# Designs tried in a protein design chat: VHH binders against q9y6x5. Part 48

Target 1, 379 residues: q9y6x5
Amino acid sequence: LPPKLLLVSFDGFRADYLKNYEFPHLQNFIKEGVLVEHVKNVFITKTFPNHYSIVTGLYEESHGIVANSMYDAVTKKHFSDSNDKDPFWWNEAVPIWVTNQLQENRSSAAAMWPGTDVPIHDTISSYFMNYNSSVSFEERLNNITMWLNNSNPPVTFATLYWEEPDASGHKYGPEDKENMSRVLKKIDDLIGDLVQRLKMLGLWENLNVIITSDHGMTQCSQDRLINLDSCIDHSYYTLIDLSPVAAILPKINRTEVYNKLKNCSPHMNVYLKEDIPNRFYYQHNDRIQPIILVADEGWTIVLNESSQKLGDHGYDNSLPSMHPFLAAHGPAFHKGYKHSTINIVDIYPMMCHILGLKPHPNNGTFGHTKCLLVDQWCI

## First folded at step 20 (VHH)

Design wl5
Fold by ESMFold2, fold request of step 25:
Structure wl5 (fold): chain B 379 residues (1-379), chain A 127 residues (1-127)
Amino acid sequence: as target 1 above (379 residues)
Amino acid sequence: QVQLVESGGGLVQPGGSLRLSCVASGFTFSASDFTAIGWFRQAPGKEREGLSDIYGSSESYTSYSDSVKGRFTISRDNAKNTVYLQMNSLKPEDTAVYYCAAGEYVRGSDHWTYDYWGQGTQVTVSS
């Protein structure tokens, strides 16, 4: 049987939710597989960038999806959550589903993973759903399992994406135990449904399944606002992205804009592009704007004081609150093994190994994931 | 076409109660986990204020602003495609036009966006 892999993301699933809430179904999944307790993701800790990092093994500056909102000064193109289909944005990397489809007698399937409904390098996932948040988890799962069971050439790599707990995390924040407990219980029920569906269809024993996420979530507050309008007139710049990492395109001299912003708040770091810390790996792409503003954890950059979020992400990737987890089960993985941490870019070379694919050049380190795999020497 | 129609506004004494209704048509709000119906209000000369919303398909999830928490209750009747706002212990400061709105959450937006609005219903709290 050819090796098969299903990659599942529950958006915004903060790693320590596993310790702070009950997950009977996910814990059963982990018990018979592997857990990585903390996955260090990439900066900025946003949805589109980190999902693309998982499937390319690249830092954001290298794969070109540098934020959920982007502008390219040369082409004058805009990217957003509602305008994300132009291959221009995605073509700086080759995601694993494209590489998979290049193999003889293999195809790829996708339910809503960022980029899978885009013809990247003139190649779109062999089976896919156009993004629509109104499509239920059950329908996404039904399509994925149908494609895994019935396709010729066979689907050997599949992706499945769900917007929770991110959607509710933004609304309530991670500290709202009552509401987040209900949200996370529903997520665990969906994981139970996924496992049961795979068992009923005869897929469970021979399918490798990774359940992971792109980032965590931190609590925000009306008491932690940074009002840009109090520091700079909006006519001096174009706002490409706002919070918690603002992307500022100056309309006047860049140094003048920087000087107006540099002392705006003690809870915000202001970087000229060349001064962005090297540890972010967030400098060498034209889509990164000349000035970025990085709010401290739990602080929100706003244009007026009436704006508020209760939960957010996008902050410094060294923050534990920004880190997701990874769990996996299947023939390639050990049973009952727990691992402390990996980098999110390490997931790509591991997946390539499982599928027998030659990875493209990337920032991941295969050695970091060897202990998860039955065919590798760990020590 | 998406349409929202509010009703139930009127004049009420301080300390009184009103129940607002929002009937949705052109979509079924409980068919999607990521469609919300929210209540907002706008007093004369003030910015529009979000009060409460409700979302979910198989279960209902609710939120409340601090200004109304404990006094207002959002609920829905999925069979009637209708959302309610029960407003208790009303104060003169609650005087405003109340709007219902339909919002959604999409991958990568980082916030719920309310794009469809009703025409509003006036609530006046006065002796």
Scores: ipSAE 0.854, ipTM 0.939, lowest interface PAE 0.7, mean pLDDT 94
Fold by ESMFold2, look of step 20:
Structure wl5 (fold): chain B 379 residues (1-379), chain A 127 residues (1-127)
Amino acid sequence: as target 1 above (379 residues)
Amino acid sequence: QVQLVESGGGLVQPGGSLRLSCVASGFTFSASDFTAIGWFRQAPGKEREGLSDIYGSSESYTSYSDSVKGRFTISRDNAKNTVYLQMNSLKPEDTAVYYCAAGEYVRGSDHWTYDYWGQGTQVTVSS
């Protein structure tokens, strides 16, 4: 039987939470496995794009999920958190669960990882849950472990997604130590439950488990708002996405819209598509709009109203506040090893190696993760 | 059908106390970790203001705006599917229509969305 891998994401888990809060269960997981202290994610540092980058090894411009809110001018299609099921959006890449389950004698299972309830290239995860935030972590875990133990052909790749600490991070902000410590303690308890469940079912010794996240979180404030309506009449553009990276589709001459926006705030960079910094790898897709606005860390773009957010993400991917971590345990991984940093796109070729899959062309570098793996030379 | 019904509003003197209730029907708010019940208010000519909310299934998580922190307390009775707002040390500036609302958090939304609202209950703080 081929090696098995469970990929777990806790949404919005900032890397430095590990240093600033107590995680007895996660620290025990790390002690017996590996830790990557910082994972440099992709721009825009949003949920759908970064989850798809993990499972494809591609920059957003290459996999086509370029934001949590998108518009395609040719087809008139819209994408959002409530309208994400059209395969059109996902078909510019092949995620690892599709490649995995198309191999002879392999299946994939999923509990709510973005895209796993979509028939991408006419292929949906072999076992999956339709997205529903009301489903408890325990039920998600029960389904995943049942599928890992009881499926024919065997499930060799599984995913598990949980909305915290992102949900509470947006509500409190990462600097609210009192409230975030209670949130993060609950998440650590869930990790403890995960490990205990795997041990009780006899999976722990032979299952590779990756615990990671898509992005971090930065502190926001009512004192750090950029009022877009004060700079430009709404009738001059279509707003595709708002904050912290606004996506602007001009209704009039593009240069005229740009000129109205370029001096709107010293805390916002305004880019014509061709002028987006090359380091973002965020230019070469038709879903990227002609003008984007990139707020400075901790600033919120609004339409002449207040914001309830005390935390947000989506900012420049060079910001440490936007970076998640990665921890892993299992027969493929060393025990007690710490690594400083990888790129989020490096996770995909590492997972392909663990599973014995041929990776599709991608932006990751297998060499960046070799030191995590017992079967690789690491000097 | 989701329904929220506020009660407990009225006229009260400055420095007084009032307890608002929000009875939910058509769903069980403690069944999900990501359903919140919140209290909001709107005075005439002003933007609707979020005051406090409560969420979680096995554990309760609460938040308070700066304008009410220390004076207002949110709580819930899961058996009655009811959320309360205890309002102490009331000021004339607290005069508004008070609404309860049900919100949810979903992957990729980046914010809590309050789509279900009660009809409101008037609170008037005046001598």
Scores: ipSAE 0.846, ipTM 0.931, lowest interface PAE 0.7, mean pLDDT 94
Fold by ESMFold2, last read:
Structure wl5 (fold): chain B 379 residues (1-379), chain A 127 residues (1-127)
Amino acid sequence: as target 1 above (379 residues)
Amino acid sequence: QVQLVESGGGLVQPGGSLRLSCVASGFTFSASDFTAIGWFRQAPGKEREGLSDIYGSSESYTSYSDSVKGRFTISRDNAKNTVYLQMNSLKPEDTAVYYCAAGEYVRGSDHWTYDYWGQGTQVTVSS
């Protein structure tokens, strides 16, 4: 039967948490497998875009999920964390679970990964859970392992998503060592439970498992606010997304709106769409608004002074604070190998290789991940 | 239907203590890792201020604003579906209506959202 792969994401797991906190279970997982210390994610460094980049190998401008909040001017549709089920948003790419389950004698399973409860190109994951944050990690894991063990055609690709440490990272910020250590200890215990469950069910030795994340987290502060209302009237634009990358749809002449925003704060860059830096790969999609505002690390764009957020992400993807890690274990992977960095878009062609799938056109480079794989030679 | 009922407000001398209770009904707040119960207050002529919250299923995670850290303590009794705010070393500036609220975290929201509110309980700190 074909090789099997479980892809796991712990949302908001900043790469340097591995060095700054204790993870006995995750470190044992790494010791018996591989680690990529820093994964350079895609801009903007938000949850929905980066989870879709992992499973498509595409930059955000190419797969069309360009933010957690979007507006499409042609169709007048809105996307948000509470309004994400319209296939329209997802159909600009083909995620790996769709490609996988359309192969002979294969199916896909999903527990909460963004997009897996949506019929993308009229195809929804063969087994899935509707998103509900109230469903425990244990129930998500139980469903995934049941499907991996008991399905016909067999489940060969599965995804598992958990909202921590992102939820607590926003509340405390990464610099709150006391509170974050308790949060991260719980996550390590969940990783221990995952590995133990796979061993007890006889899955561990022949299942490839990737544990990764979408982005990191940076410290925010009440003394690092950019008050947008202080420099431009709401009547001049429609606000599509706010912080730390604001998406501005002008209601009047675009140059006039740009000029009103240009000098709003020295801690914010204002870009006309055509002037967005090429290194962001964030320009060639109609869902990217005519003007974006990019706050400096740790700065928050607000409409008023009040903000209770102590940690955030979405900033420039060159910032180490925005980078997650990747760890993997299984028959496809070396044991005890550490790699410095890959791009998040490189994960997709690697997964396609492991599963024997033909990748769709993408932005990843298979060569960047060859050293992780036992069937590849690298220098 | 989700309901939150505050109690325990009243008049207290500066330096005194009060214990507020928030009884939740229509849901079990400890059943989910991503449901929080928080305390907020609003003084006359001021905007509503977040003070503290508590969340988690098997373990309790708590946060405090700088204005109350060290003086106020949040706790819960899961069997009674009740959250408490112990307020010590009270000052006249703590005079406000205190609200209990229920919130949640969902993937992609980037913040905790409090959608359900109690009617509030008055706390007055005065000589």
Scores: ipSAE 0.851, ipTM 0.934, lowest interface PAE 0.7, mean pLDDT 94

Design wl5
Fold by OpenDDE, last read:
Structure wl5 (fold): chain B 379 residues (1-379), chain A 127 residues (1-127)
Amino acid sequence: as target 1 above (379 residues)
Amino acid sequence: QVQLVESGGGLVQPGGSLRLSCVASGFTFSASDFTAIGWFRQAPGKEREGLSDIYGSSESYTSYSDSVKGRFTISRDNAKNTVYLQMNSLKPEDTAVYYCAAGEYVRGSDHWTYDYWGQGTQVTVSS
């Protein structure tokens, strides 16, 4: 039988939550599998970009999903959470579910994972749910497990996405121990439901399952605001994305806009596109705007508008607060093994290996995950 | 069709209490973990401000602004599809039109958005 893999994402699950809160179900999952304590994600540390990096193994500049909000100056197209269905945005890369589905006697399934309800390179997942936040975890899980169990050709790769603890993280901030304890308890219960469902269906022993996330969450405050209106008139630029990484499209001379912003705040770095630090791998794409502003951790870029968010993400990907975790269980994985760190792009070649797929060119390093896999030598 | 109807507003003396109700129709707010009902207010000449919200399906999660924390309590009755705002220790500065709103969280938006609003109910705190 071909190997099967279920990739699950709990959005905004910061890695150190595992250290600070109790997760009985997840810990049992880890005990019988593997844990990567920290996953260094890609810059910017946002939902659409990082989820696409997981399934492509590419930096954002390479797969073309460079933010949750994008603008293409040539086509005049916009990308956002309410406008993410145009294949134009996704076609700069080939996600793993497409690769998998194009193989003989295999199909892919998806529940709400970014990009899965879009035909990419004229290929859409054999089974998928259109994104709708109102759909319960139970319904998503039921569909995914039904497809994994009863499809022909068999579903060998499936994705499952859930919006917590990101939604609550934004509302409460990660430092709200009382509320976040309840939120994270619910997440652990959902993991329990997942495991129980798989066991009930007889899938648990043969299905590889990865539980991960796209980014963490940092505490924000009304005392840490950067007001752009204090530095530059809004008529001089178009705002493509705001906080914590602002994407600026100048309406006047770029240099003039830069000069107005460069000293706007000691808690914000201002970069011309060509001067963006190489370590971000965030330069070589036309969808990256001419000027980007990067706020320091915990600082929020605002206009003359008030934000009620107490938590946010999107900051420097070297910050631990931005890092998610990865746990995995199944025939491909060891039991009771913990690993310190990997890069988020390393997940793709690992998944390809598990599924027996030839990976497209990617930025991941398979060697970083060898110790997680039973069929590999770990040095 | 989504509708929200507020009630319970009125005139009260400083230190008094009121209980506002918001009846939702056209949807069930407790059916989704990512649907929120929130209370807002707008005083004359001031911007609308968020006060409190409640969301969650099996369990409810609540939040409060600093301005009302400790004095106001949000709750809900799922069977009646109604959200309540118990307002205690009212102050003159609490005088405003109070609105309930329905919203949702959407993947990649990174914020809760309220799209449906009630007509509002006047609350006046005066001696």
Scores: ipSAE 0.934, ipTM 0.968, lowest interface PAE 0.4, mean pLDDT 96
Fold by ESMFold2, fold request of step 21:
Structure wl5 (fold): chain B 379 residues (1-379), chain A 127 residues (1-127)
Amino acid sequence: as target 1 above (379 residues)
Amino acid sequence: QVQLVESGGGLVQPGGSLRLSCVASGFTFSASDFTAIGWFRQAPGKEREGLSDIYGSSESYTSYSDSVKGRFTISRDNAKNTVYLQMNSLKPEDTAVYYCAAGEYVRGSDHWTYDYWGQGTQVTVSS
């Protein structure tokens, strides 16, 4: 029987929620499998970029999904959460579900993972759902499990995406323990439902399951706003993305725009593209704009307006608040093992190994995940 | 076709109470975990202000702005597809047109977006 893998993301699941809140179902999942306590994600710490990094093993500059809002100056195309279907944006990399279903006698299935409803390199997931946030977790799970059990050629790689705790994290912030406790309890119940469904269908013992996330969440406040209008007139630039990493396309002399912004706030770093720190791996793509503004943790860049967000993400990927976790269970994984950290790009070569796929060139290091796997030397 | 109809506005003395209702039609707000009904207000010469919202399919999740927390309570009756705003300890500063709105969260948006609005109901707090 070919090895099978289900990759699950709960968007915006900050790693230390595991220590600060109760997760009886997730903790049972971890106890019988593996945990990576912190996953160092990629800059910028946003949803579309990090989900694509998981499935390609590439930094954002290399896979081309560099933000949730993008502009390509050559084609004059725009990308957003509501305008994400043009394959142009996705075609700079090959995600694992494409590689998987091009193998003889294999299919891929998807429930809402970013990009799975797009024909990337003229190839769309063999079974998929068009994105619709109104589709319940139960329906997403039922579709995935049906496809895992009832497909020819068999589904060997499947993805499942859920918008929480990101949606509530933006509304309350991670420090609202009363409200976030209720949100996170519901998520733990959904994980319990997932495990129970897999057991009842006879999938649990022979399916590898990864539960992870794309990023964390930090607390924001009305007292921590950076008003861009106080520093520069709108007419001097085109705003491609706003907060917490603003993407600035100058309309006038670039040096003049930079000089107006460089001292705008002590809580914001302003970078010319060539001066973006090398540790971000965020320079070598035309979709990265000539100037970026990077707010300090918990600060919000606004256009002379108040902010309703009490939580946000997108900040420097060295910040622990931006880091998700990874848990896994299945025949490929040890039982009861905890690992401190990996890079999010390391997940891709590990998944390729589990599925017997040849990875495309990528930025991950297979050696970082060897200790999670039963068939590897832990060195 | 989505419609939201507010009712329950009127004239109230300072310190009084009022309950606003928002009846939704054309959708069921408890059918999705990521649909919210919110209350907003706009006083003359001021920007529209978010007050409270409620979302979730089976469980109700609520939020409140600092300006109304402790005085206003949002609730809903799923069988009637109706959201309520109970407003207590009313002040002259609460005088505004009150709107309900339907919002949605989608992957990668990083915020809740309110695209459907009622026509509003006037609340006047004065002696």
Scores: ipSAE 0.854, ipTM 0.937, lowest interface PAE 0.7, mean pLDDT 94
Fold by ESMFold2, fold request of step 21:
Structure wl5 (fold): chain B 379 residues (1-379), chain A 127 residues (1-127)
Amino acid sequence: as target 1 above (379 residues)
Amino acid sequence: QVQLVESGGGLVQPGGSLRLSCVASGFTFSASDFTAIGWFRQAPGKEREGLSDIYGSSESYTSYSDSVKGRFTISRDNAKNTVYLQMNSLKPEDTAVYYCAAGEYVRGSDHWTYDYWGQGTQVTVSS
């Protein structure tokens, strides 16, 4: 039978939570599989872009999901967390579930992973759930396991997404150990439920499971605000996205807008699009606006009001606070192996290898993940 | 059809206590892990201020602003679909209209959004 893979994301799971909190169930999962301690994600370190990078192996400039909020000047289209279903936004890449289900005798299933309820290149996941945050983890898991066990053609690739610890991370901040320990304990219990369900259904021994995340979380504060309205009248630009990477579409001369912003705060870098550092791989897409503002870690860009956030993400992808982890278990993976780091774009070619799929052109490097796999020699 | 009805406001002396109630109808707030019920207040001439909220399905998670932490306690009774705010050690500065609100978290939003609001209940702390 063809190899099977379940890809699980717990949104906003900062890599060092593993060292700073107790995870008996996740640690058992790791003990019998592999761990990558730090995954270097893509800039900007936001949810939609990084989830799409995992499943395409592409930098944001290459797959076209460049933020959680976007504007396309030619079509006048807007993208947001509540307006994300237009295939226009997603069609600059081919995610792995599309490639997978176009193979003979294969299907793909999805529970809430970004993009899986969109017909990308006229192809929607064979089995999917429309996004609804009110659907419990148990129901998401029950649907995924039902599809993995009972579908014809068989489901060989499945995705499962959960909003924690991101939701609570924004509310408390990662430094609130009391509250985050309760949140993270619940997530560990859900991982225990996942493993238990897979065992009871006879899936555990022959299913490859990846547990990962899209980004981390850093502490914010009312003492670390950048008031944009103090530097520039809002009538001079259209605000496409605000914090911590603001996307600015000038309404007046671009150089004039840049000059008004460049000295706004010592805790914010202002870039003309052509001056965005090459290491971000964040320049060559029309959806990236002419000016971006990049706040320092823990700083929040606001218009003229206080912020309710105590935790945030989206910052420079070199920051360890922005990095998630990756754990995996199954017949494709070694047992009891720990690896220091990979790039998030490396996950895609590894998954293609596991599933026997030809990867589309991408930015990942298969060699970075060879040490995780039983069929490869680690060089 | 979603409704939130506050009660329990009134006049209280400095150092006193009040218990506010928020009865929800048209939805069950404990049915979703990502639905929150929060308390807010607005004093005359001031911006609306978030005070506390509670979320989670079977397990309750709570947050408090620094201005009320240690003095106010949020709790809920899932069977009655009701959220409470126990307000102790009240100060004249706590005088405001207190609102109950329902909010949610969705993937990619990066914040909790409160879209449903009660009518408010007046709390006055004075001698």
Scores: ipSAE 0.854, ipTM 0.936, lowest interface PAE 0.7, mean pLDDT 94

